# VH-VL binders against c7peq0, part 40

Target 1, 252 residues: c7peq0
Amino acid sequence: MHNKIYNSFIDRKAKGIKSFAVLIDPDKVNPADIADLAAKCTAAKVDYIFLGGSLVITNHLDECVQQFKTLCDIPVVLFPGSPSQVSRYADALLYLSVISGRNPELLIGQHVLSAPAVKKSGLEVISTGYVLIDGGAPTTVSYISNTTPIPSDKDDIAMCTAMAGEMLGMKVVFMDAGSGARKPITESMISRVASQVSAPIIVGGGIRDAEKAYLNCKAGADIIVVGNAIEKETSLIKEMADAVHAAAPVLK
Key: E = the ipSAE of ESMFold2; O = the ipSAE of OpenDDE; V2 = 0.75 times the mean of E and O plus 0.25 times the DockQ between their complexes.

## First folded at step 10 (VH-VL; framework fv_inotuzumab)

Design f3 (at its last look DockQ between E and O 0.76; V2 from the best seeds 0.00; counts 0 for: pae E 6.3 > 2)
Fold by ESMFold2, look of step 10:
Structure f3 (fold): chain C 252 residues (1-252), chain A 121 residues (1-121), chain B 112 residues (1-112)
Amino acid sequence: as target 1 above (252 residues)
Amino acid sequence: EVQLVQSGAEVKKPGASVKVSCKASGYTFTSYYIHWVRQAPGQGLEWIGYINPSGGRTTYRRKFQGRVTMTADTSTSTVYMELSSLRSEDTAVYYCARDYGWDSSGYFDYWGQGTLVTVSS
Amino acid sequence: DVQVTQSPSSLSASVGDRVTITCRSSRSLLHSSGKTYLSWYLHKPGKAPQLLIYEVSNRFSGVPDRFSGSGSGTDFTLTISSLQPEDFATYYCQQYTHFPFTFGQGTKVEIK
């Protein structure tokens, strides 16, 4: 395994350079729009393409990765709904454990089943502590899956969860309010987590404008991920990327 | 057995479009990707793109984006490749080729006989 | 895109000769899984190309054992141990480790 993508996360964090990632769901994106989306991401200097969501057929993932690889040079990082769904053409895989929850299947169970296939894929595997934060509404999925998001005002719980994940060996912390969240993660919570972990911090969910993306970076996020708002209005890509890139410290 | 049979030669003027067909037989049509590859006179083989006949999803090589369209008709087990805004350098033999479309694939086990497309000035 | 270059561009040979064609890639074709994705095709004008070899060394169904492939990294070889009359053709290598898929420029094998 090589660590090219993970090293880019830590090198940019060490330089105080913030990164913008566009999250694309292969099952939701209109195939006719992918070329325009890739062009907009390239023009805006988007740092990563995250591909993820609910995927039930593996060749949809391969097809989407190949589409982006023919259309642009932006690294493609898998954020799959199942850890067993991989594409050998992607640049890396975020191997997510839902450490905020108490569902053993999302903590380690699916990983035990998928590990041989993930290893065989040859992908760069980035161990990721996934911290789900309440985005404004409880869901039936949370109750059925036995996965309860951390309440949006419980900064210390999010901080301790991320800290524990890093101590247990996770290389990246992903704080996520969830797709379609009504409320993004608070800057207070981001700041609390950032004060206690050295791992790169990805923040996503409910980010709808460039100001929030900027403020999340100032609070300590290293990588901002936006999916839903961009699905609705791709013109936001440049505005958000500019805001994220502008949040970096002045080089001296 | 497995056969890919393509439509006949075409002569077109610059700026026109051409639509080449590829009829598959001897296997389950929706289980394999169909790729298109061309060969200009005196040149090597150039990959154009593919279609997944199950669902009609396509991927095109960057240089062909905006000029190529691939479609599939599952009722006739036929794939079509349409190339628009033709130029003289598009003169080539166009081949369809079968790929299993699984993550361990990417080689082309069966090919069509080729379709010569000539673009005259 | 990954460039794939074949040597020689053409060669002349007699029936019964051993023929060797090389294929060099601008990037390693070794995937981190340990597999290498390189195929070889035979092509005669007016005919469909025919798959000979996949994954460097695996003969496709029905391909005679006089055809063999070898190599690793960036350097690959197709060998025809005893050339037959039907083997006079142009040969192409193709990489499928990296996307998009790319072909060598071809090697024409002709009768002396």
Scores: ipSAE 0.163, ipTM 0.711, lowest interface PAE 6.3, mean pLDDT 87
Fold by OpenDDE, look of step 10:
Structure f3 (fold): chain C 252 residues (1-252), chain A 121 residues (1-121), chain B 112 residues (1-112)
Amino acid sequence: as target 1 above (252 residues)
Amino acid sequence: EVQLVQSGAEVKKPGASVKVSCKASGYTFTSYYIHWVRQAPGQGLEWIGYINPSGGRTTYRRKFQGRVTMTADTSTSTVYMELSSLRSEDTAVYYCARDYGWDSSGYFDYWGQGTLVTVSS
Amino acid sequence: DVQVTQSPSSLSASVGDRVTITCRSSRSLLHSSGKTYLSWYLHKPGKAPQLLIYEVSNRFSGVPDRFSGSGSGTDFTLTISSLQPEDFATYYCQQYTHFPFTFGQGTKVEIK
């Protein structure tokens, strides 16, 4: 199971299959709602549950992972905002390096500190190039990390950043407009990145409807991640999942 | 000394609810998860779920979802398990057990003495 | 769920005997961390179960050295080197590598 989740990314991408991931913040999710959420995700055939937050206020990660594991069979992938966000019961960990920024702590410093715990967890570790895109609103990540996101209209910078990440050995590229983004990542930018990167591309932030999810997939995104919109309206899970699953990539 | 002391035996009719208590002592109550495990006559042990006494967050086995409720009272260091819509198949000895932790273990180092719950018409 | 099966279901033995109980899981209990999460419990009627072994071979505090655990992957063994009067009980293995946790059906050790 060492590369099970990553292999699923690669396999689905190779087949032109688009994936939908629901992002859940362990600190924000109401435990009473988890059962319903899990049921809706299962019914919608959600491909992945991403668990993580940009700021860890409380330590409910393990409990949250366990809750989902008992409620559904959807792979649980950790999307940590801090090194302490690990659980041995998860299926994988996206090990994020913020390559869009120039903060050495987010490039490697935090990784050095977290490495023993991550290794001890036994989790599948997926090296991820995290590319923060300006979503028109300050994000917790940008504030805490003191990193400047890539401007939303600078497709070439995003492309080059993703290319660099891939060439450095990062297995996945995660483009994120951040939590609460007012502007989602443009299809143009996604297409530009996808044209030069072979690694699976995850896109999140500011996706509020099924149409945008679909268009992002058509533009070249392999995995769509939605959190905030679903938190506000769980009924969107099915609609978005269906849209993503119906999408086909643009020819490179 | 770590101790878990459970409430006494219960006899219930089908459709009723039962609430079993587990009083913890000898350690910091909020620092350890409490699990519930049952044993039906002639059968093995079956894990039901657990509660984090710190905050009261719960995780239940899928088969018990919607029927089991675990709660914790920090003022009395007591955990409760309530099982509703009781069936004859719920007849069992119910145990509470302390979990050492999730990061390095998941074994139950201390157990209650058990509570017999009999469901009969 | 991971199935755990013990063998035998029951056995008769005398004080001083060497007793061996096996536990087999339907899935490997080796975690990617390199650890194997299997525990053994002793249970007497009307009493609280007692932890004997955790992580396959580690004795819990206060557990006599006559108890030992071994095994790997899917096959595990609890051994009592010299059975004592207080050891007549039912023994259970439990896996906690995979969620949800599951137990064996138990092995009753009776006096011959």
Scores: ipSAE 0.307, ipTM 0.752, lowest interface PAE 1.9, mean pLDDT 92
ESMFold2 (binder alone), look of step 10: mean pLDDT 92; pTM 0.929

Design f4 (at its last look DockQ between E and O 0.76; V2 from the best seeds 0.00; counts 0 for: pae E 5.7 > 2)
Fold by ESMFold2, look of step 10:
Structure f4 (fold): chain C 252 residues (1-252), chain A 121 residues (1-121), chain B 112 residues (1-112)
Amino acid sequence: as target 1 above (252 residues)
Amino acid sequence: EVQLVQSGAEVKKPGASVKVSCKASGYTFTSYYIHWVRQAPGQGLEWIGYINPSGGRTTYRRKFQGRVTMTADTSTSTVYMELSSLRSEDTAVYYCARDWGYDSSGYFDYWGQGTLVTVSS
Amino acid sequence: DVQVTQSPSSLSASVGDRVTITCRSSQSLLHSSGKTYLSWYLHKPGKAPQLLIYEVSNRFSGVPDRFSGSGSGTDFTLTISSLQPEDFATYYCQQYTHFPFTFGQGTKVEIK
């Protein structure tokens, strides 16, 4: 079937199975450490590798995709920061619209430019509503996007933003506090969004320990994405993966 | 004229290392990936990995991870492949090959002449 | 890893003959983009391999018209319409739809 990665999001959500994704920025990861990172992700049964993280920076993403594909069997999902961030060897592309912002270039403008190349790539394209939440400090995403993040205590604004995105056809909602966030997204906000949105919910930014990852899953996140904490300490991969996987619901 | 010229044959003992060079000419060295492919006696071709000479990034087939190192010297337009902890099954002819590295990547348009590496006790 | 199997392992032919070599993949080589990534190489002992065909059917620059490629899915063919003296060699197919890249075991074309 087509939409293999998106269907895995939907099927796992329907079963109450939570997913752990490791976010790797090819421009920031030490190339010498990639083999060890892939081995640790495999041993921990990480569900997805998300590759990217900068909305506007061009890099050699295809090389990094090929490295992971030779080293492990984990699906590689692109998280592009610019139109040139595609690889035909990746499994899927999160085609992000920054729906929390009012920057027309990040809402649709860059997509108009990139659409022919994205279509020619043959990648599974997953329409993703990207909701930027205030992480307590300026982030690369906040500066580059020229948008005001949703305040961390404005649960209803986040909820309405995600609802609107889903109604407009977004297949996935990605709630992100941004790379380098001082504080993660609150469980209250996650719960509020989850109460009104049927689409899979990805949550990332500022998650530094297994307990927060677990609690985010309990609040209604379907996929937990961690990048910065793992870049600093790869031993966290197993702890976080175990916590996310342990958040499975108890069936009646 | 695109040319890839490799270093000469090597005879090594088990446990040693070998370093094969591949000198490129006739094109912009940093615009194309260099791959390495080997052929053991009586066998077909086996892909080893590649290096992007622009920035020196490498990708190695899992079988060779930890034993192979590829480097590039842009001042001499030369790529090197070093294979360590040699064993008898590493006896092969080693080829460097050029890949565009863009939208049509993954096939090899120009190859070196090959370097025979013999691992014998 | 995707396995690629060629047949025959060898064949004998005369100058002027039509020669057909087949290549079968353990998985479909049709990429979701609609493209298929399969190449063919010519190799003579002691010489560098030479690219003949890329993307199933596209002749590489300088390759004579007598070489043609075809096929889809898992089954591919290299055809030499009128064999020439310089065509006696071993031929390899190579897939690059799936990573890592893999080659067929080769087909030796010998003089009859």
Scores: ipSAE 0.237, ipTM 0.716, lowest interface PAE 5.7, mean pLDDT 88
Fold by OpenDDE, look of step 10:
Structure f4 (fold): chain C 252 residues (1-252), chain A 121 residues (1-121), chain B 112 residues (1-112)
Amino acid sequence: as target 1 above (252 residues)
Amino acid sequence: EVQLVQSGAEVKKPGASVKVSCKASGYTFTSYYIHWVRQAPGQGLEWIGYINPSGGRTTYRRKFQGRVTMTADTSTSTVYMELSSLRSEDTAVYYCARDWGYDSSGYFDYWGQGTLVTVSS
Amino acid sequence: DVQVTQSPSSLSASVGDRVTITCRSSQSLLHSSGKTYLSWYLHKPGKAPQLLIYEVSNRFSGVPDRFSGSGSGTDFTLTISSLQPEDFATYYCQQYTHFPFTFGQGTKVEIK
């Protein structure tokens, strides 16, 4: 199972296939709604379930992972905002380094602390360059970590940041406008990053409709992650998934 | 001493529901998951699901989804398993079992004595 | 789901005998962590099952030394070095590497 999820990222990207991921916060999801959510994700052919939150309030991650694993066959990828967000039953872990910021704790400090638990979990670990983009609203990560996001109009900074992450050996670039973002990442920025990075590019934050999901894919995103919009309206899962799956990247 | 004591045998008709109880003692009730496992006559053990007594969150095996409901009463340290729309195939001895860890580690260090549920017309 | 098959389904033995029960899984139970999650239980009719072994070879507290577990990958063994009168029962293996958890069909150890 080692590298299975990462290999899927690489393989799909190489084939020009775009992927849709549903982001679920274990602290926010109602257990009563998980069955319905899983069914809708399955029906929509969602490619990945991302589980994680910026702040761990409760300890229900393992239960949440297992619930999804019983309800559907969609790979479950941990998207942790804290070192404690680990479950051995997940399919992979995005090991996030906030490379857009200059907080040493988010670059490596928290990783050192979490490393034993992560290794013990036996999870596939996918080194991820996390690039926080200004979404017009404060994010939990930004607030807690005291990190300044990259301005939404600074495409070159985002590009250089992603490039640096890739050259440092990070396997995936995750561009995120954050939970509750008012402004999603622009297609221009996505295109600029995609033109210089060969690693899979995950884009999330502020995506509210199928059109934006589609355009982000056309701009160069390989995986679209949506959480908040789906939490508000689960009917969007199918529409967004279809849009993403119909999209193709621009020529580099 | 850790003990799990289950309710008595039940006889039900097809289509009915059955609710089996499991009273825990000898440990901190909310610190351990409780699993349910059944054994049909002449068959092996079959895992049904588990409940976290702390908060009452449940995880069920897919084949039982929509038909099984597990609940926990912290005031009495009792877990319940209700199985609805009973079929003849549901005839089995049902066991509650404690999970070793604070999370769902997956092996069961203590078991109830079992409850026979017979479904017959 | 991972299938777990025990062999034999039943056996007859005498007190003092060495008894060996095998358990085979449909796929490897070796987790990426390096641990293998396989347990053994003893079950007597009308009684609660009892944990004997966890993680292939670790005896549960209070379990006699005559019980031992071994194996790796897909093949596992429970051994009773010298069968005692109280050991006549049905034994089950259980994997918990993969979700959902699954059991073997059982091995009944009967008195010869």
Scores: ipSAE 0.319, ipTM 0.752, lowest interface PAE 1.7, mean pLDDT 92
ESMFold2 (binder alone), look of step 10: mean pLDDT 92; pTM 0.929

Design f5 (at its last look DockQ between E and O 0.84; V2 from the best seeds 0.00; counts 0 for: pae E 6.0 > 2)
Fold by OpenDDE, look of step 10:
Structure f5 (fold): chain C 252 residues (1-252), chain A 121 residues (1-121), chain B 112 residues (1-112)
Amino acid sequence: as target 1 above (252 residues)
Amino acid sequence: EVQLVQSGAEVKKPGASVKVSCKASGYTFTSYYIHWVRQAPGQGLEWIGYINPSGGRTTYRRKFQGRVTMTADTSTSTVYMELSSLRSEDTAVYYCARDWGYDSSGYFDYWGQGTLVTVSS
Amino acid sequence: DVQVTQSPSSLSASVGDRVTITCRSSQSLLHSSGKTYLSWYLHKPGKAPQLLIYKVSNRFSGVPDRFSGSGSGTDFTLTISSLQPEDFATYYCQQYDHFPFTFGQGTKVEIK
């Protein structure tokens, strides 16, 4: 299973296929709702389940992963906000380096601490350049780490940051406006980044409707991640998934 | 000494529900998952699901989703498995089992004595 | 689901005999961590199953030395070096690398 998830990213991108990921916070999800969520995700042909949160309050990660793995066949990818967010039952781990910031702990410090556990887990590890974009609301990550996000109108900074991440060997670029973002990442910024980066581009934060998901895909996003909107209204899963799957990238 | 003691045999009609109990002792109740496994007559062992007594989170095998409910009572160190809409095919000995869980879940170091559930018209 | 198949389904043996039971999984149980999640149980009628082996070859506490496990990937073996009277039972292998967890169909060891 080594590189299986990453290879899927690459393969789908190469084919121009856009992917939809549902983000689930193990600390926020009601266990009673997991079966329903899994069923809806399956029905909507959701491509990935992303599990994780910016702050782990409770230790429900393993159970959450196991529940999804039992209930559906959708790949489960860990999206950890802390070193403790590791489960061997997941299909892969996005190993995030916050390259938009200048906090050494989020660049490498926390990775050093988590490395033994991550290695022991046996998970597919996908080196990910995490690019935090200002979403108009403070994020848990920005607050806890004292990391300044890239301004939403600074496309070139985002581009250069993503480029640097890729050139440093990061396999995936994750652009995130953060949980609860008021302003999603602009199509302009996505397009600018996509024009210079060949790595798969994941975009999340502040996506509230199918149209925005679609436009982000057209702008160059390869994977759309939605959490909050789905938590509030699970009926959007199908609508957003369909929009993403119908999208095609802009010709370069 | 670790012990899991289950409730007695049950006879039910099709469509009814059965609730089997598993009382744990000899260890910290909330520190270990409890699994349920059944064995139909002449058949092998079939995993049903498990519960984390700490918080009561459950994971069920897909085929039992919607019919099985596992609960835990920390005050009595007892786990319950309720199976509804019983069918003749549900006739089996049901076992609770403790998950070792140090490095991984899924293997069971201690088992209850089993509870026979018979479903017949 | 991962299928686990034991061989033989039953066998007859005498006290003192060497007994070998095999277990084959439909896919590899080798995790990326290098660990293999396969267990063996002993089950007597009317009694609780008992853990014998976990992670392919580790004996559970209190399990006699005559029991040993081996194997890798998809093929595993439980060996009883010298069968004792108390060993007549049904044996099950179980994989716990993939959800849902699954058992072999069992191997009944009977008195010859």
Scores: ipSAE 0.040, ipTM 0.590, lowest interface PAE 5.6, mean pLDDT 91
Fold by ESMFold2, look of step 10:
Structure f5 (fold): chain C 252 residues (1-252), chain A 121 residues (1-121), chain B 112 residues (1-112)
Amino acid sequence: as target 1 above (252 residues)
Amino acid sequence: EVQLVQSGAEVKKPGASVKVSCKASGYTFTSYYIHWVRQAPGQGLEWIGYINPSGGRTTYRRKFQGRVTMTADTSTSTVYMELSSLRSEDTAVYYCARDWGYDSSGYFDYWGQGTLVTVSS
Amino acid sequence: DVQVTQSPSSLSASVGDRVTITCRSSQSLLHSSGKTYLSWYLHKPGKAPQLLIYKVSNRFSGVPDRFSGSGSGTDFTLTISSLQPEDFATYYCQQYDHFPFTFGQGTKVEIK
């Protein structure tokens, strides 16, 4: 069927089920460690593997996808630093527009150039409004995008940005403090966005412990994505997954 | 002419390791993946995994993870497959096979002659 | 894992016969791109396997035109229009749509 990964996002959101995604950067991950990582993700019931990053210096993405698809059954979703980063073996592509910025190339320009190749790839394409939030330090994404992140205390700007993205047809909102962020996105900001946006909300950047992952879910995040903290300590995979899965739906 | 020439037959005891070589010629060695496929007596073909000779990156079928190691030597255009902790069930003919590695690939256009590995005694 | 199952397991045929071998997949091999990733191989005793057909119906270079492939979804067929002496062998289908790659159990085509 069409839209298998997107439909899983909206179905789980409708049921109040929170999802945990592990972000792997193909250029940073040690290939020798991928088998152990896949096993730990499987044991912890991780819901998605996101592959990609802000800057992919090499073209190891396709081989990394193939390794995870061979080693486990977890869906692999591409999170590319550029539109040309595709693999036919992946389950879906987050087709990112940096709607928080005013760089026309990242809003639509690169998409015009990549669209034929993306269409030919056969990947499920998930239109994603990417909202970059200030994480307390410059990130690779903020430098490459040549954009200013939304300040961490400007909840209404983040909310209006996400709302506009949804109205313009974005299927998913990705609130990201950036890889290597010093501070994660505030629960206040997540709650403000969640109050006005029906699309699934992915939150990432700077999440270092299970309590923050849980609290972000309670604030309204649907999918928690963690990369750097797990890169440093893979034992956190189970702790974070358990916390995300334990988050209770908001009752009415 | 594209050729994949494998090392000779091996007889091993349970618990030992075997290392099979596959020497490539007639094409640019680092531009193609090398897969390994085996056939136990009276059985069909079973895919084991592959190596990208450019950089040495590998992907192994889950059941072989932890027992198989593939390496490549670009100076001799040779791929090696080592299987450890051998069991009698590992008795098979082991083939190396070439894969283009680009979109729509995953089929094996040229194969080695096979290497019989017998695990007994 | 995606299983592919061949039918029949063996058959006897004479030179000149039309031979049909079926391969069934445990799930659809239709990729979201509209392409289907299924291949066929010929394997003679004491020899390396030989590629015949890739992507369902594309004949590999040097393969005689008596070999043809067809099918879609879960059901695929290899046809040999007029069997030759060199065609007595075991034939395998292979799916490469999903990891791990898997082969059918084989179909032995024998003289008689």
Scores: ipSAE 0.190, ipTM 0.716, lowest interface PAE 6.0, mean pLDDT 88
ESMFold2 (binder alone), look of step 10: mean pLDDT 91; pTM 0.929

